# VH-VL binders against o27280, part 2

Target 1, 266 residues: o27280
Amino acid sequence: MDSMNVPEVLEIKRIVEESESVKTFIFSWDFRREVRPGQFVMVWDFRDEKPMSVSLIDPVRSEIGISIRRVGEFTDRVHGLSEGDLLGIRGPYGRGFELMGRDILLVGGGIGMAPLAALADEATARGMRVDALVAARTADELLFLDRLEAAGVNISTCTDDGSCGFKGFAHERLLTLEENHDMAAVCGPEPMMFQVMRILDERDVPAQLSLERYMKCAVGICGQCCLDDTGFRVCAEGPVFWSQELSRVREFGRYRRDPAGRRVPW
Key: E = the ipSAE of ESMFold2; O = the ipSAE of OpenDDE; V2 = 0.75 times the mean of E and O plus 0.25 times the DockQ between their complexes.

## First folded at step 4 (VH-VL; framework fv_acasunlimab)

Design t4 (at its last look DockQ between E and O 0.03; V2 from the best seeds 0.00; counts 0 for: pae E 13.5 > 2, placed apart)
Fold by OpenDDE, look of step 4:
Structure t4 (fold): chain C 266 residues (1-266), chain A 125 residues (1-125), chain B 108 residues (1-108)
Amino acid sequence: as target 1 above (266 residues)
Amino acid sequence: EVQLLEPGGGLVQPGGSLRLSCEASGFTFSDYYMSWVRQAPGKGLEWVSYISSSGSYTYYADSVRGRFTISRDSSKNTLFLQMSSLRAEDTAVYYCARGESYDFWSGYEDYFDYWGQGTLVTVSS
Amino acid sequence: SYVLTQPPSVSVAPGQTARITCGGNNIGSYSVHWYQQKPGQAPVLVVYDDSNRPSGLPERFSGSNSGNTATLTISRVEAGDEADYYCQVWDSSSDHVVFGGGTKLTVL
């Protein structure tokens, strides 16, 4: 705990299986180190390190949760771990979500619901009305539904295949919802976020969006997560951005930098 | 094992329409961009179109824009190419190819790591 | 539109090293990928991200990319390496995938 930049080796307290591909790893946390929804931590499995959003913030139990989707070699290794095993955690880093108003809309896709779930907990605890549009490809990939419901969140689901809720994409479902909110928080596939942002802008709903980019240092030094034309570092100025900020980012919704720094399409 | 199968090719008259399909198996179809690439007889590879993982975004080569429509059905793990207003110069073997993965952290790909065997489309009077 | 230029043909004797070039304006800033296509077959990825080999590909295949030229190198060429080779990039300016014209490698 000497420095936030030094990984703290933590024991996995428990593992929650959220879906076939997503697990939440729970750690004891010293809340003298403040953490906000939308912030991320660097997870170190003693071979590699990757940024992960905080999906659970529980000051009562003195725990945090990190939800990880199994998508590659690193996450395969992590998903192979058991309760009692160790991981290195450093952080938290980045700019988290801000809450304003009384009514908030959450729009999440897939693993993007991770930071939004944490935000939902805070918002409901503050007495805010929370509506959540939870999107996934299929019903079995919808995340945190029980948790959100228990928190008093009004949930609308959307699946690409129509296996649950609205058949279609999140932005399409959003178009069918006419109610405006005081603010919105969005996290998911960037194409989804791009479309959702457009709709929210047209409706004059202030929106915050959480971006995902490859990060190395997490402290704004290496520039790996730098957004073109703006110089925004996702790890430092983000990962949560206001829609007005992202409107200045040409690459948003179009492309990103891969781990090698090459431009790749969205 | 990753497999991409392309049925639907055939002979069509100029001005006609044809729908190609590509059935994917052996991987999570919805996690990947998919593309169509064609090759005229005795010619090189020409990119035709690609579609994002969720299908939200589609892109087309200038040569086919306005005439071709790429789509996908995640429930069937199938990629489609609806071709209309076909021309003689559209005659080619059409390949479906797996593109970039959706993953934000491990997605290195703007290349095609797997290809179907292709299906021949002949546009002739 | 972005253009990739390849020589139409390259000939090499068995056991020698073949080099196939792909030219493009500032191609070194792109991620270049290479495909092998044998007659009557679909293309096969042989090099990705300038210099990486897919699993199963022999070490004889390598790639480099700098300046205005990317190069596919095939060492200790075998008869089975005779094929057409294509370079490819994604151009973010146009959102287009771009292929080179292809190079026919002949093993003498």
Scores: ipSAE 0.020, ipTM 0.537, lowest interface PAE 6.8, mean pLDDT 91
Fold by ESMFold2, look of step 4:
Structure t4 (fold): chain C 266 residues (1-266), chain A 125 residues (1-125), chain B 108 residues (1-108)
Amino acid sequence: as target 1 above (266 residues)
Amino acid sequence: EVQLLEPGGGLVQPGGSLRLSCEASGFTFSDYYMSWVRQAPGKGLEWVSYISSSGSYTYYADSVRGRFTISRDSSKNTLFLQMSSLRAEDTAVYYCARGESYDFWSGYEDYFDYWGQGTLVTVSS
Amino acid sequence: SYVLTQPPSVSVAPGQTARITCGGNNIGSYSVHWYQQKPGQAPVLVVYDDSNRPSGLPERFSGSNSGNTATLTISRVEAGDEADYYCQVWDSSSDHVVFGGGTKLTVL
């Protein structure tokens, strides 16, 4: 518990450049602290601390990987680090994905593919058939394609601009794909996840979704940042939820906050 | 509704001290970086200082390092700027501004989305 | 320290398009934010992350950023758009927030 609540300072063992904007940082990890796909860690750069998804879980080599998109101050500093440099890691935190059946669909948008790549490794190691729908704005932003292919995953792609695969949104591509799955796992922008969840629910495919805004809640940092079911704030276990849990929650997929703090549609 | 209120300000002699405060409401104060930005009369905006959401990290413009101290009190939803060794060139309207929030999936923002109305500090003998 | 350069003033006729530039060495690698300030008032965010518009602002406000120049564009300019405009970045190499010098938009 003590190791979970304080940062452990770890040396960056390897850096993998996943795209121009995404790097995976690989650390040695003592797996007496169990890590499951869909859990996250808090990454500390000695100035600030942010939640990041675990994208690689390798007990054989005693390694974890954390994928980080460069988007501003904190992530710019982390992207400037080299092998041998230090980061603080707290965790893991949160509820991870559960596998069921023999045929799984992964639907990932952008950096949301990071936890799904870890899940794909676990699913293929169990002998499951894995289909992945990988979505991004452009071809250059599609993540983990080579890794998924090497693992034996059947990949479908879509891009907003049509530069690779289907031109359009992930949920539009999903309508054209085979429907023979025992479960689905979904991670990415919340509007994408809402539309995908609606389709999967209509097809009676059990689905689990990972919600970014609940990473802070899972460690208690958000204060009152929880989903409301009847207008009261309720802390819910996350970041991974079953679709049935989310269907009873009025906030999911319906708004974000603008810079003024006002609720607005996605 | 997000509000930032800067009571205080005033006239101070060179070499003097003054503490500014900024009272925040309408948001979870402890989730946000906070900043002070100043504007000398008839001039442009000049960043002064920035403090992390936890209060553990502080950043200062070179012109104020060693003389100004930013701090926050999350129990009172209040941002402070302790100004010491004041100079004539510190005369300005001082604004309290709300800084970045983190959103992992869509990125995070490094801009000031809400500003107080500012308070005038005049350094003159 | 990183420097942002803005023209001191821009004049435009009502109904026309105003373009306010913010110059910086390789500014295209930064996220650029824009603020409007009317006399006696606090600044108001009008564009963030190069091109995003806060809720409540007219769709006439837009932005772009590439190479050495970021641009705030105001289409169908109205008299109420007359104000000072500032660009801003975070310079992570120095841990400084940097503002441009400001541009006075005059609507003739």
Scores: ipSAE 0.000, ipTM 0.396, lowest interface PAE 13.5, mean pLDDT 82
ESMFold2 (binder alone), look of step 4: mean pLDDT 90; pTM 0.937

## First folded at step 5 (VH-VL; framework fv_libevitug)

Design t5 (at its last look DockQ between E and O 0.04; V2 from the best seeds 0.00; counts 0 for: pae E 12.9 > 2, placed apart)
Fold by OpenDDE, look of step 5:
Structure t5 (fold): chain C 266 residues (1-266), chain A 128 residues (1-128), chain B 110 residues (1-110)
Amino acid sequence: as target 1 above (266 residues)
Amino acid sequence: QVQLQQSGPGLVKPSQTLSLTCAISGDSVSSDSAAWNWIRQSPSRGLEWLGRTYYRSKWYNDYAVSVKSRITINPDTSKNQFSLQLNSVTPEDTAVYYCARGESYDFWSGYEDYFDYWGQGTLVTVSS
Amino acid sequence: QSVLTQPPSASGTPGQRVTISCSGSSSNIGSNYVYWYQQLPGTAPKLLIYSNNQRPSGVPDRFSGSKSGTSASLAITGLQAEDEADYYCAAWDDSLSGYVFGGGTKLTVL
């Protein structure tokens, strides 16, 4: 185990409240350690450790941001923290997104927009045209809209209740959008990603999808994040996968493994 | 629109096998967005999840530890139903048994562990 | 005896706000969504709240759920006579690899 696997204790520089349930924690970052959109870090609150996507990469300010949704005990504790408090961060880990072409489509659901927001920043900085389909249950759960707009991203919104934008699901909204993109990046609930991937495949749009699994070691050793049939480890070979790769993964969009490694419906 | 109709005997002798069936309408037993559960309720034990069967490119079963050695839940795709078999019953197995649809798909959170449709319930009494 | 702990009873008068607590552990409520069910006498449980605080269609907004740490709470505002029922919390338990229920709370409308 190299030094990269040792958590660095970092001070929370800023906290951005993205929504009622999502906060972005900003840290000073030494960019001699490269980080790519789509990669994740392990966040340690000195009691437990969880993988989190990097949602902000700012070389100018020498900062990174980690967006965390309040969903359980660990995230409850983290959400209780204040600026100036400490967290352990190790990483980054995993395979990030690759950018290709000129026109890119981002499709994100809920907290899945976290890595995509970072990708959007990079893509726009490179002069790419970025379309983003941002989906959430309700308007107040839509993430990073102002940030994306400021970056020059063309945003389409989708909400289950129709409180903002298209009323319906992301894949339904996608069917109403133009088809001419060079590539797509997708992140959100896995069933959503599955449906979106199918549409993109039919359109012959190369797609990368970011999976979320239970990850313990983050270095491909423990096997908790191993995907059936392929032997892919989400933490090592992913979390970003090409659609062609995921087409080989039977469990994709169908079932997952629980913390004990058992297969469950999701 | 989903309906679950239970059937089976309400009286079982000790040491025999409790057998119930749940017929599904409005959904498929092999749906990739559902899991099919058995739950029982008694005054002494309250609500107790017994197990589930579900199809995700293949069939899976999960059973509660408390009944794992005695329980079998089988799907029948031809009849669009699933069954419960509980072996070696004792009076402690006396309860109202429910079939229920669970693990319903939620677009934003994935599969949910809630039971949105229930059968009418079947009182099964274990008595000699 | 139940994995999740609820008060056995609660009461309120019409129009009042009533809360029902549900206590669990890190392996269930602490790491998974909480669900609530309403059960009227002689009927099967009915889904009342899913994913901690979401209401299914048909459930009035006077029902709300919340979760904090290893505990959850069901709040009923504007209590009505028809709210008299048993209420159960539930969650998946990672350690047991199964669903767990609370012992139930009998809500009486006075």
Scores: ipSAE 0.007, ipTM 0.493, lowest interface PAE 9.3, mean pLDDT 90
Fold by ESMFold2, look of step 5:
Structure t5 (fold): chain C 266 residues (1-266), chain A 128 residues (1-128), chain B 110 residues (1-110)
Amino acid sequence: as target 1 above (266 residues)
Amino acid sequence: QVQLQQSGPGLVKPSQTLSLTCAISGDSVSSDSAAWNWIRQSPSRGLEWLGRTYYRSKWYNDYAVSVKSRITINPDTSKNQFSLQLNSVTPEDTAVYYCARGESYDFWSGYEDYFDYWGQGTLVTVSS
Amino acid sequence: QSVLTQPPSASGTPGQRVTISCSGSSSNIGSNYVYWYQQLPGTAPKLLIYSNNQRPSGVPDRFSGSKSGTSASLAITGLQAEDEADYYCAAWDDSLSGYVFGGGTKLTVL
């Protein structure tokens, strides 16, 4: 019988070095398996599986791209691979972003720009006006700027150290931007998303936020990606949530979970 | 690639302070994707995690409850090192002490939080 | 006393299968992943199994891990003389807010 949720082994077609610590791995993809911006896949290196957001969705070239930051043994092993090497991919999984209106604001921190880059491509293809606030610790960690510019996205930047754009945090930069968007999409460090969410709520801008959580099974059965207050499972009910859904979650902005599912303060 | 090199005295008198350092190469003590641990091992107690220090927007320390009142772990970013101080030692503190890199969960990139690189070990004898 | 309980010793002959148990509680193994470390004489521990059942690079597929409830198990098939070592399980403990280790199992290859 047909096996559900088994990885498909795919060849790495192309590798793009986005920064010193971030690479995008590009695969051929059969788009009869629909992929939406904000969904994730499980990447299997034949030893372990980790959830990764899709950063490129290109039906014309029949390609998807997955952006991975080097932070540990799994990602070190994947970063050591070359074009032609194999990875397993399960998915896609989760809720993706929904586009509404004509004007969208993207707010991304670090690797959180990955799913937003995919959303920007879709939004511009639909003829929407796209403004992006791209945040990082340093200029070298600002991701996808050339790609966003080529797509016609209006980019604002901020860096913690002031090496590019506004010096400060994303929510501080947001206070200086226009308030006339039909919606926002937010992805980045959870403390950043919490502060950005509060500003957008005060401005009555509908916002969708993407939460990354440690996941093992990717279909919600194992329970290791649950949020404390609501019982939401990030892999099944998210990773994209509306701000209204998150406003009552005590864990959001206050705790994270390590790979073992343990609560760790920020 | 990542290497941890320990230094410090191997003999400490009871009631004094045990002090060790761990030098890091191939990574940064201020890496926001790592945590820096001390673990000790004795025949009577086996492996025992003592605590860690790590940087996530600010510096944090976590200490095992068994030593919490006596332990201090400090990073030194200028030397790319971290240290262990254990006050008021007794013969029960005699052990081989290891420093180790733990990979802390990064919110967006994911990684496993286990001790993947260990120092060479330092036998510390508390002689009464 | 270790928080996680392992048998103090285990043995087998070359080619046989050996299992090493690790017993914990709901605050450690029951809620968190299990890790296994191998320690050869005179050396630091080496990561053998992570996330219950995953092998790092260079660890032979003869080693496997599993977890059920508050207990975990390390299995070694095709036992070889070089497998003679001490084996430790580990997990994060939520109530102690720290890592805990088993007492270790000395594996003898007869």
Scores: ipSAE 0.000, ipTM 0.447, lowest interface PAE 12.9, mean pLDDT 83
ESMFold2 (binder alone), look of step 5: mean pLDDT 91; pTM 0.931

## First folded at step 6 (VH-VL; framework fv_marstacimab)

Design t6 (at its last look DockQ between E and O 0.02; V2 from the best seeds 0.00; counts 0 for: pae E 16.7 > 2, placed apart)
Fold by OpenDDE, look of step 6:
Formats: structure tokens, C-alpha cells, sequence
Structure t6 (fold): chain C 266 residues (1-266), chain A 119 residues (1-119), chain B 112 residues (1-112)
């Protein structure tokens, strides 16, 4: 009955070290408050607030997980926390992924695998065949491999340095895969997503892509996450978009805006 | 893919005039400020001139003010630099560069076109 | 004479760490304007290396880093490689000049 816009102070139940730079923070969750893969929450450390994708949805254990990559001051502070410490969580927000068909392809890069891992769990639970292309710069940065494997996901890996799997970028690996799927879900660096989307479009594979933008309010009011020319608010109309929607977004794969509204190149 | 291609460079006598062009592609040209940056042989980079996306605002380095005119045709995705009263010290490779005033950096550069002012 | 001052040259052996300084004044770096860095390989156009003091564009290795403090900025290169041999330029705004954009004099980095 509480407003979804009021942060709930939750205790960190467990911390999973996914890689050198990524931790998953697990919280007890009341599933009367529904959450879908692809949605995000606002994480509040009582100083600052940042949007984070939900990477684990476990109704059986009544838990959710939020995977956070260490990239700045906020995440540095959060990474310094221990089990038992408190964080504010409000949400979930945004449009999550839709599942359709029997066969689904997941293409993820780096921390982009976070929402896709949650989607993989749901898809496999529904009896779907799930293939996942997991990309990272190096083998050490590949995320959720054991978890995905345990869920029955068919995994292909791709690393920039060739330390694991295909040597190259995700879109290059995708070009070597001849199989088509009923739909695809994509999340990672925007340049990667841009290239992957092009390939999927050429193959007539319906694709959903999760965008990352600076979000302030998370409720579509402040306009900080508004995409140029479309009026799409990543927090409200997204963060998950269909490829047809993103084809209308001029800035996709090219630039984003920082908190001051300046264009930041990819 | 963003591309910038300069043209119009060449040999000109002191006091002469030359018009440089920069053809842009791969982005919405009118949304970005553009600049000319030059580099004399064996020397460093020197900002020359900038123009806003709409073309309403122009800026010049003191060294070229009154002699050079920056302009753009957004319908042709082309940036121009009209150089008059050329001097020997204007000899340089001239780069067109994409940059915004809110950040103040140049994220894409052309290959440059050589301008030589000599008698 | 450049508004921003850089050392004309620096050198290092492969694998070493090198730093390139960019010294400004109260009218540019000290006024709060961001510092950007460019790499220019021999015979090529400049390439954006660092923007907004410390941000790396896609494709730039994390062994390149930028920082700013007071009236100065610094570019650091760790794990120096042969391909890093190039000229490096800092760039900012200067509010005391009618020209706005200013570059450093450039630093030639030699990998020994």
C-alpha cells in the first residue's frame, strides 16, 4: 500500500562477488510488489541515488538481486558495504522485457547481462529455449556464466582479447551464428547494441534493447532521460525498447546526455 | 559513421584568398557546433574559428579575426572557411572538427587539407 | 606561445608510467573549464583521447587517464606501449580571450 516512490530501507541480505568490479546485492523482497526483468530500481545510499537493473528475481526465496558495477563515487561507496548494511530501494520502474515465442536470444555485454540474467530465469522457467551470447573485454569480466548454465541456457562467450570464446565483439560473433530466434533481448554498451540491432533487423528477428541513461526522478517528470527527437523517457517508456522504437532515436549508438544535459560521446 | 572531409586547400600567394570546405556525414549536422583547427608544419594545434549549429553564432581567434569567415550550409551538410588576406603564417593543415560548446571538445576530426601561402 | 603549457617532450620505456602536465591559469583551467586531451599519431589527424578532465571515449584503453586540480591538468599513461608514441595536446577554454578554445603546445612522447 506504500507509494512506490518512497524508498524502502532494506538490509543487504547477501553479497555475491560476480567479478572484480561487479557485486550483486541481494535483498528480501515482498512480491506483492511485482517486479519484471528489465525493470530498474533506484538505489539510495542516503547520500546519492542511482538507477540499477534488477538481476535476480526469486519468488521462492522471496529475494531480488541488484548487480552493481564499480564505476564511480556512488558505486565505490556501495561496494564498500557489507551484509547487514542498509540501502534505500524504491521502485521498480520502467518497462521490462516481453517474452514471446519459443526460442530467445540474449546478447549481453558486461554489466548489461544483469537484466538479461533475470530474463533468462523467467524464460527458462516458462520452458523456452534460451541462447545467450555473453560478451566482455576479458574472460574475468564475463558475468553470470555459472548461473546461466545452471538454468539450462546455451552460452556462447565473446571477449575482446580472446581470453574466452570468440575473439572479437558481440556483433562479430553474432554474424557467425546462423540460427534465428523468435525474439532477442539485448543489453550492454550502446555501440554494441547498435551493431547487434542492425544484424537482428536484417535477419527479421524482433529485438528488445535496454538503454542506459542518466535518471533523476525515475517517474517521467524531470525529463533528464528524455531521448532526442522522440520524447521517449527512458525511465517511463523504457528502459526496454523495441528495435523499431530505437530506429527513431537519433542519438542511439551515437551519444547520450550527462546530468548537466551535455552530450557525451560513446 | 561520422565522417568529415576537408577540401579546397592549395598554394596561394600572400594577400590571396582561399575557400575551404568540409563535407560532413553520419550525423545530424545542424545539431553540432563545428570548428576549424589548423596546424603549421612541425607545430602544434591552433583553434581558428567556430560556428554554432544554427550558424547564428561565430567565433574567431584573434590571429584570423577580420580576415577569415566561417559559415555553414546545413542543407548541404557542409562547413566553410573563407580565408582572405592570407599570410605566410597561415600556412598549415586545416582540420574541420565537430565540437559542442557545452562540453568544449572536438570528438571527430577530418583528415585535414593543406594550405600553403608562399610567393 | 600557447596559453596552456606542456612539456615539449617526455619519454618512457615500455611498461612504464608516464605523465604529461598541462598548466593553465585562473582564466581557463582555474576558472573551472574542463580539460580535454588529444592524441596525434605521426602523419594523422588528432584523436580525442580524454574529455571532461577524466572521461575516456569508447576505444580508448583504460591505461589512459586524466585528472585536473587547481590550474593544472595531467594525462597519465600506464603500461606504456610502442604504439603510444605520438604527440599529445591538452585543450580547454580561456575566458580572457576572444577566441575561447585554447590548446597546449603539445608534448612529444617517445617510447624508448
Amino acid sequence: as target 1 above (266 residues)
Amino acid sequence: EVQLLESGGGLVQPGGSLRLSCAASGFTFSDYAMSWVRQAPGKGLEWVSAISGSGDSTYYADSVKGRFTISRDNSKNTLYLQMNSLRAEDTAVYYCARGEYDWGYFDYWGQGTMVTVSS
Amino acid sequence: QSVLTQPPSVSGAPGQRVTISCTGSSSNIGAGYDVHWYQQLPGTAPKLLIYGNSNRPSGVPDRFSGSKSGTSASLAITGLQAEDEADYYCQSYDESLSGYYVFGGGTKLTVL
Scores: ipSAE 0.018, ipTM 0.484, lowest interface PAE 6.3, mean pLDDT 91
Fold by ESMFold2, look of step 6:
Structure t6 (fold): chain C 266 residues (1-266), chain A 119 residues (1-119), chain B 112 residues (1-112)
Amino acid sequence: as target 1 above (266 residues)
Amino acid sequence: EVQLLESGGGLVQPGGSLRLSCAASGFTFSDYAMSWVRQAPGKGLEWVSAISGSGDSTYYADSVKGRFTISRDNSKNTLYLQMNSLRAEDTAVYYCARGEYDWGYFDYWGQGTMVTVSS
Amino acid sequence: QSVLTQPPSVSGAPGQRVTISCTGSSSNIGAGYDVHWYQQLPGTAPKLLIYGNSNRPSGVPDRFSGSKSGTSASLAITGLQAEDEADYYCQSYDESLSGYYVFGGGTKLTVL
């Protein structure tokens, strides 16, 4: 579809407050433009444009939902909008998650649960057993719990401060969970994803991880992976990668790249 | 309304120093990476330096590494460029530009300030 | 000279279509990096004209369009008007050496 590079101005149909800092903006969507869990869109507020994860894919109601965390000027402006206000949407972009097997583990940190909530809906619709580990700093930042429960997902929670569920990091909670899954899907802060990936690799669980850096590309720009002379050419087409692909990206989990392409610490 | 205003340009001899400032307003300054881009008289644009929103990370073109230092004071919404060991080829209009790091373009530019290096 | 090559000048009559090329290499445009375009009126600062190969920021007329193919990009201006007389720069990212922003050498557009 050529529409990926042309913003479509859409009316905000509904706003769901997911937490004090996260809102889901719901739009009518023509599903001739197919959307897969793990893909992202560019959201344009007529001043700036930022990549955002698709968190709801509902062909029955012809709706998509885009979850946005308030973290700066752009997202502050978008959070100030009301139903009926306009936003520009381009996309979808990127490579989405691929489902396999009958049992899937989702591991999400903070806003990283957004694409995983969409994946959970697809997995449960296929009749898969879905376990989700939902992580945040505090209980108030745990996302999509009611939605996941309604979908029949088995939920485990953890919070850094212990205010809900396991006290600690997602990878620490993961060590206490059963190891029997056909695949895993992981999205959240890159340091968390790195630690989770190491555990899943030790357990021989195929894992797909969604990288924040690759969500920032519009149409596959990912110079970090293209500079990798190991022959890992497909890494430029994220944001979702298999763990085997990502093991070849040496900076994963250790640093990121700025607009000039330079390495900066997380 | 986004506004970027450069100052501090002037005449300086080779080997001398100069500090440029860029006053920012109309946006949350600390949320944005900032760059300096220069243009020699009658010539094209050349990226010089960039700094992250927090100020923790700095970047330089090879032509200025070791001589120029970019910095910012987020409490004053001000971007700086300290230029040392100036050379004739540093003669240019210096623009302050706001970076969009996800896509790698410069969405707002100041008016520029002229730096002339000659003996 | 410049990493991205642009013709030094182009010209056209009012109402015509002109194109400005931007030729890179396998380390920039050919590696898949986006191309952005800037308009600079005489004596003024550059202004963002096109970003992400083909996107127009608000306030830029739809007479301006961009495209990218292979190692090259193109800016097209249809319905050429006198006010379009300016210098035009392409910009991308080059992954060679240390990875840095690169500008084309600039193209002076003259409206006859």
Scores: ipSAE 0.000, ipTM 0.399, lowest interface PAE 16.7, mean pLDDT 82
ESMFold2 (binder alone), look of step 6: mean pLDDT 92; pTM 0.941

